# Ledger of designs, part 33: VHH binders against Uncharacterized protein YOR238W

Target 1, 303 residues: Uncharacterized protein YOR238W, of Saccharomyces cerevisiae (q08634)
Amino acid sequence: MDEKVELILVPCHSIWKSSSHPSDNSVNLGQLPEYWHLAPFQYEGNDHLAFIKHGLTAIKLLLQRFDTATVIFSGSQTKKEAGAISEAQSYYFLFEKLIRYVMSNDNIDVPNFDNELRLLLKEVKNLLSSQNVNVDELFYGGSITTEEFSLDSFDNLIYSIYRFEEVNKKFPQKITIIGFAFKMPRFISCHAKAIDYPQSNITYIGIDPKPANYNQTQLSKYYDDLVQMEDKNALSLFSSDWYATKDRLLTKKRSRNPFNRTAPYAQNIFCKENGKRIEGIEDDEEYFETKIKCKMPWSSPRQ
Short names: E, the ipSAE of ESMFold2; O, the ipSAE of OpenDDE; V2, 0.75 times the mean of E and O plus 0.25 times the DockQ between their complexes.

## First folded at step 16 (VHH; framework vhh_7qbe_3)

Design u2 (from t6 with L104I; at its last look DockQ between E and O 0.66; V2 from the best seeds 0.69)
Fold by ESMFold2, look of step 16:
Structure u2 (fold): chain B 303 residues (1-303), chain A 117 residues (1-117)
Amino acid sequence: as target 1 above (303 residues)
Amino acid sequence: QLQLVESGGGLVQAGGSLRLSCTASGSDYAMGWFRQGPGKEREFVAYISWSGGRTYYADSVKGRFTISRDNAKNTLYLQMNSLKSEDTAVYYCAAAEPYSDTDIDVWGKGTRVTVSS
C-alpha cells in the first residue's frame, strides 16, 4: 500500500575510514577529522561534522515520512588512497554504525560532536523508539540505499533520480536535497532546471561547515570565502556548461574517477546518443529546448 | 595534473628552526601541510586559504609554526620554530580546489625533517 514518492538525496563529500581507530580505545563514529579522507580546506570548517549532520538530517526526515520516502547517499569511488570504496558506501556504513551505537547506549554524548549533532541523535533515537521501526528495517528494508557512480553534483541529482526509479519502479515526484547551504544555487538554479525537474517539487536543506571558536567577523569572512570559491570553482562553470560536457567541468569529473567506474543504468540515457554520453554539447540552451524540455519522464506537459 | 614539489627538509637540533617550501604548478588552490611521523598516521599541520587571508593550525604546532604563501610564485611556506623531537616526520604539501566537485587531495612526494635530541 505504501507508495515511495520522495527521494531524500544526500550528496557525499568524502570517504569515512571505517578501519581507523586510535589506540585510546575510543569508538570511530566519524567524529574526528582523522577518520575521513579530507582535503586541506575541510579541516578549518569541521566539514566532517557537517557530513554527519547531512546524513542524520536525512534519516530524521525519513523516519518522519517512512512509508513515502527513500534516502539515497550519492557518491563514487573518488579517492585512490582510500581504495575501491565509494563515498556513498562509506556514508551508509557510518550511519548504520552510528545509529546502532545510539540505540545500544543510554549515554549518547559522543565526544567532539556539537550540540546540533547531539540533538539530531536524540531525535532519531526517539523516533525509532516511538514509531516501531527497528534499525534492521531502517537500513536493510529498502528505505536507505546508495548511488555509487556520481562524479559531480550534476551526477548526484540525475543518477539518484534513476537509482530511485531502479529501486522503487517509478521516478520521484518530490526531491529533498540535504547538503551544504552554499551549494544550493548549483542544484536548484542549474541542475534541476537543466533536466527540467519542476522547481515546486524540489526542496533544499542546507547545512554549512562550522568553524569552532570564531567570532562573528571571522565567521562572516569564512562564509564569504566559501561563496566566492563556490562561484569560482563550480556555480559559474555550471551556468555555462549545464551538462558538464565541456573541458573544465569534464576534466574535473574525470579526475574523480581513479577506478574507471561507468554507471550501469540502462534508463540513464540523458545526454546520450547511441547509448553513450554526448561529449561537448555546443549550445546548452538549444539542447535543453530541443531534447529535454517537456520530454523527460518527470517533465510537466507543454502548454 | 597539479604538481607539488617540496623542499627544505633536513636534520636539525631540538629548539632549532627550519623553513619548508612547496611550489605548485598552478594557482588558486587552498593549500596545507601534513606530516607523517615514524609509525604514525598522517596528520594535519597547517592550512592557508587560497587568498592567503586565513590560516589554521593543528594544536600541536600552534604558536611554533607559521604558514604563508606567495601567490605570484605559487609557493607555500612553513616556518618551523622551536622544533621538538615529536616534530620528526615526512612533511607533505597538499592542495585542492575548495568546494569544487573535484575535492581531490593532491600530494607532494614529501620532504623529511629529523629533529635530534
Scores: ipSAE 0.584, ipTM 0.836, lowest interface PAE 1.9, mean pLDDT 87
Fold by OpenDDE, look of step 16:
Structure u2 (fold): chain B 303 residues (1-303), chain A 117 residues (1-117)
Amino acid sequence: as target 1 above (303 residues)
Amino acid sequence: QLQLVESGGGLVQAGGSLRLSCTASGSDYAMGWFRQGPGKEREFVAYISWSGGRTYYADSVKGRFTISRDNAKNTLYLQMNSLKSEDTAVYYCAAAEPYSDTDIDVWGKGTRVTVSS
């Protein structure tokens, strides 16, 4: 039996509303924006459909690599109005429901899904059928799990690595991240570097939102704005604050924790003697060189 | 530290107009309007980009409502025309930081709009 060596990471971006029921007696499979706790800007690009694409892509890959991969949905309890449910948990339950629906119905044409989602559903169904994989085995057998403490993209990566170790008793040798394409630079150039994870062992699959009924000019402007926001805010901030221990990133992180959660595996990284996470690192490069470089369980051997 | 304060709500007759305002400290936020009617879930109304260059509307209000912002005044607006009884709700202003994909960081307390038939 092949050992689990690959982490398939899905950073979450919202919370699915499992209790929402359609007025037309249809099934809630996350196909409408009102089935999610969305920010105002997530409506324009139909971001909820992108979330579903992220998860289905992850499951597809898992099925293709069933013996060696583990899927982790990553995201904490970030919304007070959603209650004590994590982004990761909401994703987990959504995809469980979606996969069960697909396997129980001949017609898998879900209303409001686009062609890409329809194709993904077919592919996943075919893989499950051809491999004779039971849905219970898929979701309860340890191949899909949640990381429920991440408050930002840095946490998504580092906490998921440790969650992987909790489940599989070894650190991942390779990581596949499935998320928005415009966030790729922060994951590869900032987060991976900051934690001394070999960049060559990370694959990023980018799937972006898609506004409906936009012309080419409108689409171009939309995507340009996404990139600009990423560059100006997130990438710039992480470039000067590698570990999110300073304002503004730390402030943002704290504001996204309305239920005052603490990651158990946070004690393994960046901790003071008292077990609390280090805040206010003055020199990130010095910190990296002295505390992180060649010292992490996944670090390359010292040459 | 960001605070949102809505104003402009009130009683209006069907077919009438109303203009809502939301005062925010800061100009670098994506902003929008939500509403919650009696016995209903909170629903999306309109969005405006941080620069004000793009707007997006729910189908139920498209063509009747206009979202705008004045960054110099740190104020978000919702012009509501051709109001209907189904527009009766508490209207909320929301703001999110652009470097976060998911977080509605701040909500206002809401302003009540009642449309009489």
Scores: ipSAE 0.809, ipTM 0.920, lowest interface PAE 0.6, mean pLDDT 92
ESMFold2 (binder alone), look of step 16: mean pLDDT 81; pTM 0.824

Design u3 (from t6 with T102V; at its last look DockQ between E and O 0.86; V2 from the best seeds 0.00; counts 0 for: pae E 2.03 > 2)
Fold by OpenDDE, look of step 16:
Structure u3 (fold): chain B 303 residues (1-303), chain A 117 residues (1-117)
Amino acid sequence: as target 1 above (303 residues)
Amino acid sequence: QLQLVESGGGLVQAGGSLRLSCTASGSDYAMGWFRQGPGKEREFVAYISWSGGRTYYADSVKGRFTISRDNAKNTLYLQMNSLKSEDTAVYYCAAAEPYSDVDLDVWGKGTRVTVSS
């Protein structure tokens, strides 16, 4: 049996409402925005459909690499109004339900799904059928799991690497990240670098939101704004605060933890002698050079 | 540290108009309105981008409601026209930092709108 060597990472962006029932007696498969705990800005681009695309893409890839890959949905309990459920758990249960639905029905045309989602569903169904993979095996066999402590994109990467090790007893040799395309720079140029993970071993698959009924001018403006927001609210901040230990990133991170969760594997990284995570790193570059570079389990050997 | 305070709610007759306000500390947030009617789940009403250049509405309020903001006053508005009984709800103001991975959902306490037939 081939050893698991690849992490397929899906950073989560919301919490799916498993208890929400359609008024028309249809099945809740996350196809409507009201089936999610969405922020105001996530409605314009139908972000919920992008979330589903992220997960299905991950599952598709897993099926193509079943012996060597593990899918990890990553995201903590970030919303007080959602209760004690993590983003990652909500994704896990959504896709379990969705895949079971697809395998149990000949007609897999889910209302409100776009053509891209329809195609993904067909592809996933075909893969499952052709490989004779049982849904229980897929979800309960260890190939799909959750990371439930991440509070930002930096955590998504580093905590998922450690979660992978918890499950597979080895660190991933390669990582595929599936998320928004405009977030690629922070993952590759900031987070991977900060933790000394070889960038050449990371693949990023970008799938962006898509507003409905926009003309070309409107779309252009929309996507330009996404890039600007990314630069202002994330990329510039992580460029000056690599490990999110300073204001504003640390403050933001704390505000996203209403249930006061602590990652067990956080003790393995960036910790003080007392086991608490380091805060207020004055010089990120110095910290990297002295504490991180060539010292991580996945670091390249010292030349 | 961001606080949202809604105002402007009240009793209004069907077909009438009402203007809600939300005061927020800060201008860099995407903002929106939600509402929760009796026995119903909270639902999305309207969104406005941080710059105010884009707006988005639920189908149920499109053409009747207008969302706007005055960044100089740190205030979000919802102009509600042609009100219907089904618009009866507690209206909430929400603010978020878009796509920062810190989708901070900050909510106000809400303001009640009652539309009588």
Scores: ipSAE 0.820, ipTM 0.922, lowest interface PAE 0.6, mean pLDDT 92
Fold by ESMFold2, look of step 16:
Structure u3 (fold): chain B 303 residues (1-303), chain A 117 residues (1-117)
Amino acid sequence: as target 1 above (303 residues)
Amino acid sequence: QLQLVESGGGLVQAGGSLRLSCTASGSDYAMGWFRQGPGKEREFVAYISWSGGRTYYADSVKGRFTISRDNAKNTLYLQMNSLKSEDTAVYYCAAAEPYSDVDLDVWGKGTRVTVSS
């Protein structure tokens, strides 16, 4: 039995409506946009299908390295209209339901899944069957869990590292992040560097949204706009506010905390003993050099 | 803080037209319309990108509704033609900063549209 060494991190992006009941007696497996609390732009991209691809890809990787990895879905209670349910918990509920449905049914052609998602689902089913993994063991045995307090992508990374240590008693030696490809620079070039996580030990798997029925010109324009908006709304801001403690990113973070969640990861340097985040780091480079560089449990040793 | 103010709702005969407006305090947002009919969940109607270069419609309104924006006036429009009884709803304007960390949304208070048979 090998020890858990790899964090497979899925930053969450919406809340699945687990109580939504289709009027036609079909099963809610997250396949329709109406089953999610989506922002306006997420309808064009069929973002909900990307969310499912992220989670299934994480489960696929877990099954290939079951004894050494832990999957963490990460995201807080971010939508007032959804009630007191976190993004992370809703993903956990959805993927348990989806996996049990797939293992209990011969026909796994879910209406409204695209071809890429159908293929991924078949791959996961085949892995579960060939490895004889009990679904209860997969979901209740400690291989998949949640991190429910993150309010931004920096929190997704740092809180999930501490959550991994909380459940496995060791910090992860390797991290694989599965999310939108256009978000990779903020995770790799900003967040991982800001916490001194070794670049050779972190990998990003990107799966972007995919609008239906777009030709190649429309797709190119769509993806160019994604990159532009990512730069405007996130990447540029994190480049000058590494720890999300300044007015612009802090205001955004507060706006998505309608249920006043306070993280329980008080052991990390970015949380106060009462669980609230540190605020007002003005000189990020000085803070990094003074408090972070070569000083984190995962930092490379000084020479 | 971003504020959204809808207007233009009212009572209209089936087959008629209405134009909804939503004034925003800024112009750099992706914007859209949602609606909530009696006893129903809020549902997507239409979306327009921050630049105005892409639009997207729910199937139930495609061909009958047109979303547009005037960035000089910070105003979003929904032209509703060939109205049906099932279009009766409170219509909400929404704005978002696309792909922020939490995909933050701002909603207006809504404007009521009633379509008579």
Scores: ipSAE 0.571, ipTM 0.829, lowest interface PAE 2.0, mean pLDDT 88
ESMFold2 (binder alone), look of step 16: mean pLDDT 80; pTM 0.814

Design u4 (from t6 with W50Y; at its last look DockQ between E and O 0.81; V2 from the best seeds 0.00; counts 0 for: pae E 2.05 > 2)
Fold by ESMFold2, look of step 16:
Structure u4 (fold): chain B 303 residues (1-303), chain A 117 residues (1-117)
Amino acid sequence: as target 1 above (303 residues)
Amino acid sequence: QLQLVESGGGLVQAGGSLRLSCTASGSDYAMGWFRQGPGKEREFVAYISYSGGRTYYADSVKGRFTISRDNAKNTLYLQMNSLKSEDTAVYYCAAAEPYSDTDLDVWGKGTRVTVSS
C-alpha cells in the first residue's frame, strides 16, 4: 500500500498551445516560444524552456519516490485568448506528449532544447526504463494531477495543498515546490509562513530563465532586473498583504479569471461561504495569530 | 488600469518605412509589439525592457525594425524600415508586469499596416 505524503508542486506560468502544428514535419513539444501564450518579457528569457525544465524536474523527482509523492501542476484558465484551457491542464497534456515521444523514439535530440533540458529528458527516459514504470501508470494512475483554479502564487500553494488532500485523503507532510529560483522568497517567506506550514517540511527547487547568447554583463543586468521586478510586482506586495485581500493583489487576482472559475475549496478558512474570499483583513499579523497559527491541519503544536 | 493606444499604421510601398507609436497610461512595464497577418496567428515582433536598456527582436524583423521607448512620454515606438509585403499585419502593442503572478498581457486595439508591391 502506498502512502502519499509528499506534494511536488509545479506552479504554472503559461498555456501551451496543444493544437499548434508546425508546417514542417517537426513535432510540437513546446520547444519554440510560438507554441505558448507568452508575455513579451518571456521571449527574452526563453521562459518556455524553463517551464519544461520545471515539469521534467518534477517528474524526475516523482520517479525517484513514486510510491510516496504526487505531482500537481497548478494554474487556472487565465488567458481569454487561449480559450477554456487552464495552465495546469496544458502542462499535463504537454508532459504526457513529451514523455510518450521520449519512450517511442531512440533519437530524442530536440534542436531547440538546451543542454540542461536534454540531460533532464535523458534522465527521465532512463528512470522510466530502469524502474519499469508504464507511461499509462505514470499519468493515469493518480501520481500526476492538476489544480486548475489558482490565480496567483498564494493560490498555487494553498489550493494545491487542498487538492492533494482531495486526491490522497490526507494533507501533505512534505512539499517540494519547483519553479523560478527568483520566486523562492515569496513562496517560502510569505506564503508558507502565512498559512503556518512548517518551514522544515517545505523545500524549493529553483530554475530560472536563461537568455541565449548573453555575455556576463548582459546576464548580470538581466538577473538584477528580474530580482527588482519580483520585488516590485510581487514580493513587496505579498509582504504587506499576506492573503491577497487588499486592493492591488485582489484586483490582479480577479483580472486573471476571464472564465469565472470558482474553486471547489470554498469553505476553507481563506474563503467565505459561497466561495467569496475574505475582503477586509485589516491586520494580517493579528489575523494570522488569532485564526491561523497552530490551527491548520498541518500546523505544529503551540510552543 | 493600464491602457494602450496604437497609432501610425497605414499603406506603404515595399521598401518604405513607417513608425508606429503606442501611448501608455503609465510606465514601469516591459513592452513589446506583436502582429497578426492575414490567416496567421499573432506573432512576436519586438520587446523592450522596463528600463529601456534591453531589446529583443524576432528573426524576421531583426536589422529592419527598431523598438524604443520614451518613458517621459509613456510612449513605445516601432521604427519599421525596408518593409516587405510579408510585414502586412495588424500590429498590437503589449505591456506586462514581469512576474507579477499573472501572465495577463495588456493589449492595444491594434493598428493596420499594409505593404503594397
Scores: ipSAE 0.573, ipTM 0.833, lowest interface PAE 2.0, mean pLDDT 87
Fold by OpenDDE, look of step 16:
Structure u4 (fold): chain B 303 residues (1-303), chain A 117 residues (1-117)
Amino acid sequence: as target 1 above (303 residues)
Amino acid sequence: QLQLVESGGGLVQAGGSLRLSCTASGSDYAMGWFRQGPGKEREFVAYISYSGGRTYYADSVKGRFTISRDNAKNTLYLQMNSLKSEDTAVYYCAAAEPYSDTDLDVWGKGTRVTVSS
């Protein structure tokens, strides 16, 4: 039996509304923005479709690597108005429903899906059929699970690694991250580095939002703005606060935890003797050199 | 600790106009308007980027509503023209830091708009 060695990580970005019913009595498969708890800026780029692309891409890859990979949807209970449901759970249930729908219907043309999503659905259906994998096996057999405590992108990576170990009893040897392309630098250059995970063992698949009915000039401006916002709101901050222990990132993180959740596996990382996470690291580089480098379960051996 | 306060709601006749305002305790956010009508779910109305250079509207309000902002005053606006009975709702202001993974979803308490037939 091939050992699970690969983590396929999907950082979540919203919460799917499972109880939302279409006005036309159609099926809620996340195809409309009103089926999600979206922030104002997530409407312009039809971000909800990108979320679905992220998940389907992950499932596609899993099916191609069924014996060696585990998919983890990662995201905590981040929205008070959504109730006590995690982003990760909402993704899990959405894709379960979507895959069941696809396998139960000959016509898989979901309204409001774009060509890319249609293609992904076909590919996933074909893979499931050709491999004779049933939906229960796919979702309940341990190949797809959730990480429900992450409050930012740093947590997405580190908590998912530990969640992988909880499930598979070993740490992942390689990681594939599926998310927005403009977030790749923070994952590779900041988070992976900060936790001493070999960058060469990480693959990033970027899928960005796409505004509808924009001309080339408008699109260019849109994407440029995304990059600028990423730099300002995330990359620059993580560059000076590697572990999100300082004021701005820590405050943001706390604000995204309205249900006061604590990760069980958080005790394994960056903790004080009393079990609380370290706050206010003065020198991240020194901390890395003395506490992290070559000391993590996945660290490369000291040459 | 970002706070949003909406104002400008009231009773207006169909075909009339109303201007809503939202005052924020900070200016470094992407902002938008939502609304919730009687017996309906909250729905998106309009979005404006931080710089104000981009705007996006729901189809139901496109051509009738205009979102704008004054960053110097830390104020968001919604100019509503050609109002319809269907526009009756509590209107909410929302602010967020786009794509920070620590997205702050901050909401105001809302202001009521009633459009009479």
Scores: ipSAE 0.826, ipTM 0.927, lowest interface PAE 0.6, mean pLDDT 92
ESMFold2 (binder alone), look of step 16: mean pLDDT 80; pTM 0.815

Design u5 (from t6 with S27D; at its last look DockQ between E and O 0.89; V2 from the best seeds 0.75)
Fold by ESMFold2, look of step 16:
Structure u5 (fold): chain B 303 residues (1-303), chain A 117 residues (1-117)
Amino acid sequence: as target 1 above (303 residues)
Amino acid sequence: QLQLVESGGGLVQAGGSLRLSCTASGDDYAMGWFRQGPGKEREFVAYISWSGGRTYYADSVKGRFTISRDNAKNTLYLQMNSLKSEDTAVYYCAAAEPYSDTDLDVWGKGTRVTVSS
């Protein structure tokens, strides 16, 4: 079939260490935090388990709509200590390994996975069987690919739209984003609006981090702080810098590119022909009204 | 650009104590300590939230190490008690903006802790 219409987007948040091997002869399936390049705060939330939930949820959705959707893992080569491997490629490798492991073993109780992950694994295994899709078709048949140049959440959305067109020769008619629930407003209320993507055609599935062994008071403090930090470090910034072309957001973006990657998406109006980004958009509303509104390939027609 | 400077390392006998400090050239960071023993990968030691109200420790150091911060001085501390030879490592402080896109990872240059029998 030629009619791919839905982008299932997984913004990536870390790099899985495929070469890390446990001393006890167990298999590295991303289940321990030391198998990832994590920031300090990501240890508290067991964020690595959320990353796996995001990817498995995306694969589950793909299997339910295999002929019409493409999964894209999105994220660049962001960690100098990890070498020249992108977040997106590391997710792709991990999920292929995890799915092959699950299909090759009767016992799928992966150590250190929580019950939600175990249920997701079982659902994916059952879907592969019932849809008559083998692992080679899933991963090598063009249904799952990567976007490896994104340096922030704005890039995750806009670059994955262009990557979808690069692979499928048409822009997505529908987008489903699978990520942290607390990040939904920046994707839906900021990014999608800023690029004029129709609100009726984009949805967000949120799965937050989950600290272990916290009581209700500790959980409340954790999630309150999480929302406050999201507002402080991202949402408020994108609200006044829609395209991430100014001061603080641009500085953060530059710091995430230790391997000097340049995106190849020639149709992207936020990049020049030489591959360099447009910077310093001073009046975002004027830019939107003049360059974006009703002018993007995915914009709704104006009557 | 953000810079982190560790201090307080040294040679100490097993059972002894040390206090590490890390001074940041800015604020608004979630901060933590990592360590790297000879021939090993870096491993997580402790984390303290931006507000200072939550702490989190690796199992290997719970009850022996205490992380704290003084936001007025932009300084992170690690009190290490009941030290064991297994604690011998270069200790690094690290900082990140929580839940920024693709975390901003900044590492100090490290301070050496050697625990002798």
Scores: ipSAE 0.607, ipTM 0.845, lowest interface PAE 1.9, mean pLDDT 88
Fold by OpenDDE, look of step 16:
Structure u5 (fold): chain B 303 residues (1-303), chain A 117 residues (1-117)
Amino acid sequence: as target 1 above (303 residues)
Amino acid sequence: QLQLVESGGGLVQAGGSLRLSCTASGDDYAMGWFRQGPGKEREFVAYISWSGGRTYYADSVKGRFTISRDNAKNTLYLQMNSLKSEDTAVYYCAAAEPYSDTDLDVWGKGTRVTVSS
């Protein structure tokens, strides 16, 4: 049996409503925004479709690398109104349902899916069929799992690495991240660097939201705004607070934990002697040089 | 610490108009309106970008409702025209920091709008 060496990471961005039923007796496969707990800004770009693209892309890649890869959906219980369900769990169950639907039906044209999603579904179905992969094996055999404690993008990366180790008893040698393209810089230039994971061993697949019925000018403005928001609300902050231990990022992180969850593997990283996560790192660079660099399980050996 | 307070709800006749307000602290949030009718799930109504330069509407309210904001007053508005009975709902103001990984959703307590036939 080939050893699992690759982490396919899908940072989650919402919670799918599994109990939501269509009024027209159709099947809830996440194809409509009302089947999700979306923020106001996630409606314009049909972000829910991008979420589905993220997951299907991950599954597609997994099927192509079935012996060596593990998919991890990453996201905690971030919404009080959604109840005690994690983003990761909701993704897991959505894609289980979606894949079962695809394998059980000849017609896989899901209403409201765009051409990209239709193509992805076909590709996934073809891969499953050609490889004779059982859906139960795919989802219950350990190749797909959840990380349910991440409260931000930094956590998505570091907690998923440790979750991978929990499942496979080995740290990943390479990571493929599937998410929004405009978030790539924070993952590669900030988070990977901060935890001393080799950047050369990380691949990022970017899939962005797409507003419907926008002209070129409108689209341009939309995407420009995404980049600006990313810079202002995330990239600049992580650039000055590598580990999210300072006031603004830490406060945001805490606000996204309405159910007061604590990661079991959090004690393995950035912890004080009393087992609590370090807060208020004054000098991130000094901390990196003294505590992180060449000291992580995935760090390159000291030459 | 962000708090949202809705106001402006009430009873109005079909075909009438109503203007809702939401007071929020801060100008860096994307804001929107949601509503929940009797026996229905909460549904999206309208969104306005943090800068106020873009707006987006549900199909059910497009052409009738207008979302706007005054950052100087820290206030979000929803102008509702040509109101229908199906517009009867509790209207909620929501704020979020877009794509900051915080997906922070802050909700108001809501204001009731009743449209009579």
Scores: ipSAE 0.811, ipTM 0.920, lowest interface PAE 0.6, mean pLDDT 92
ESMFold2 (binder alone), look of step 16: mean pLDDT 80; pTM 0.810

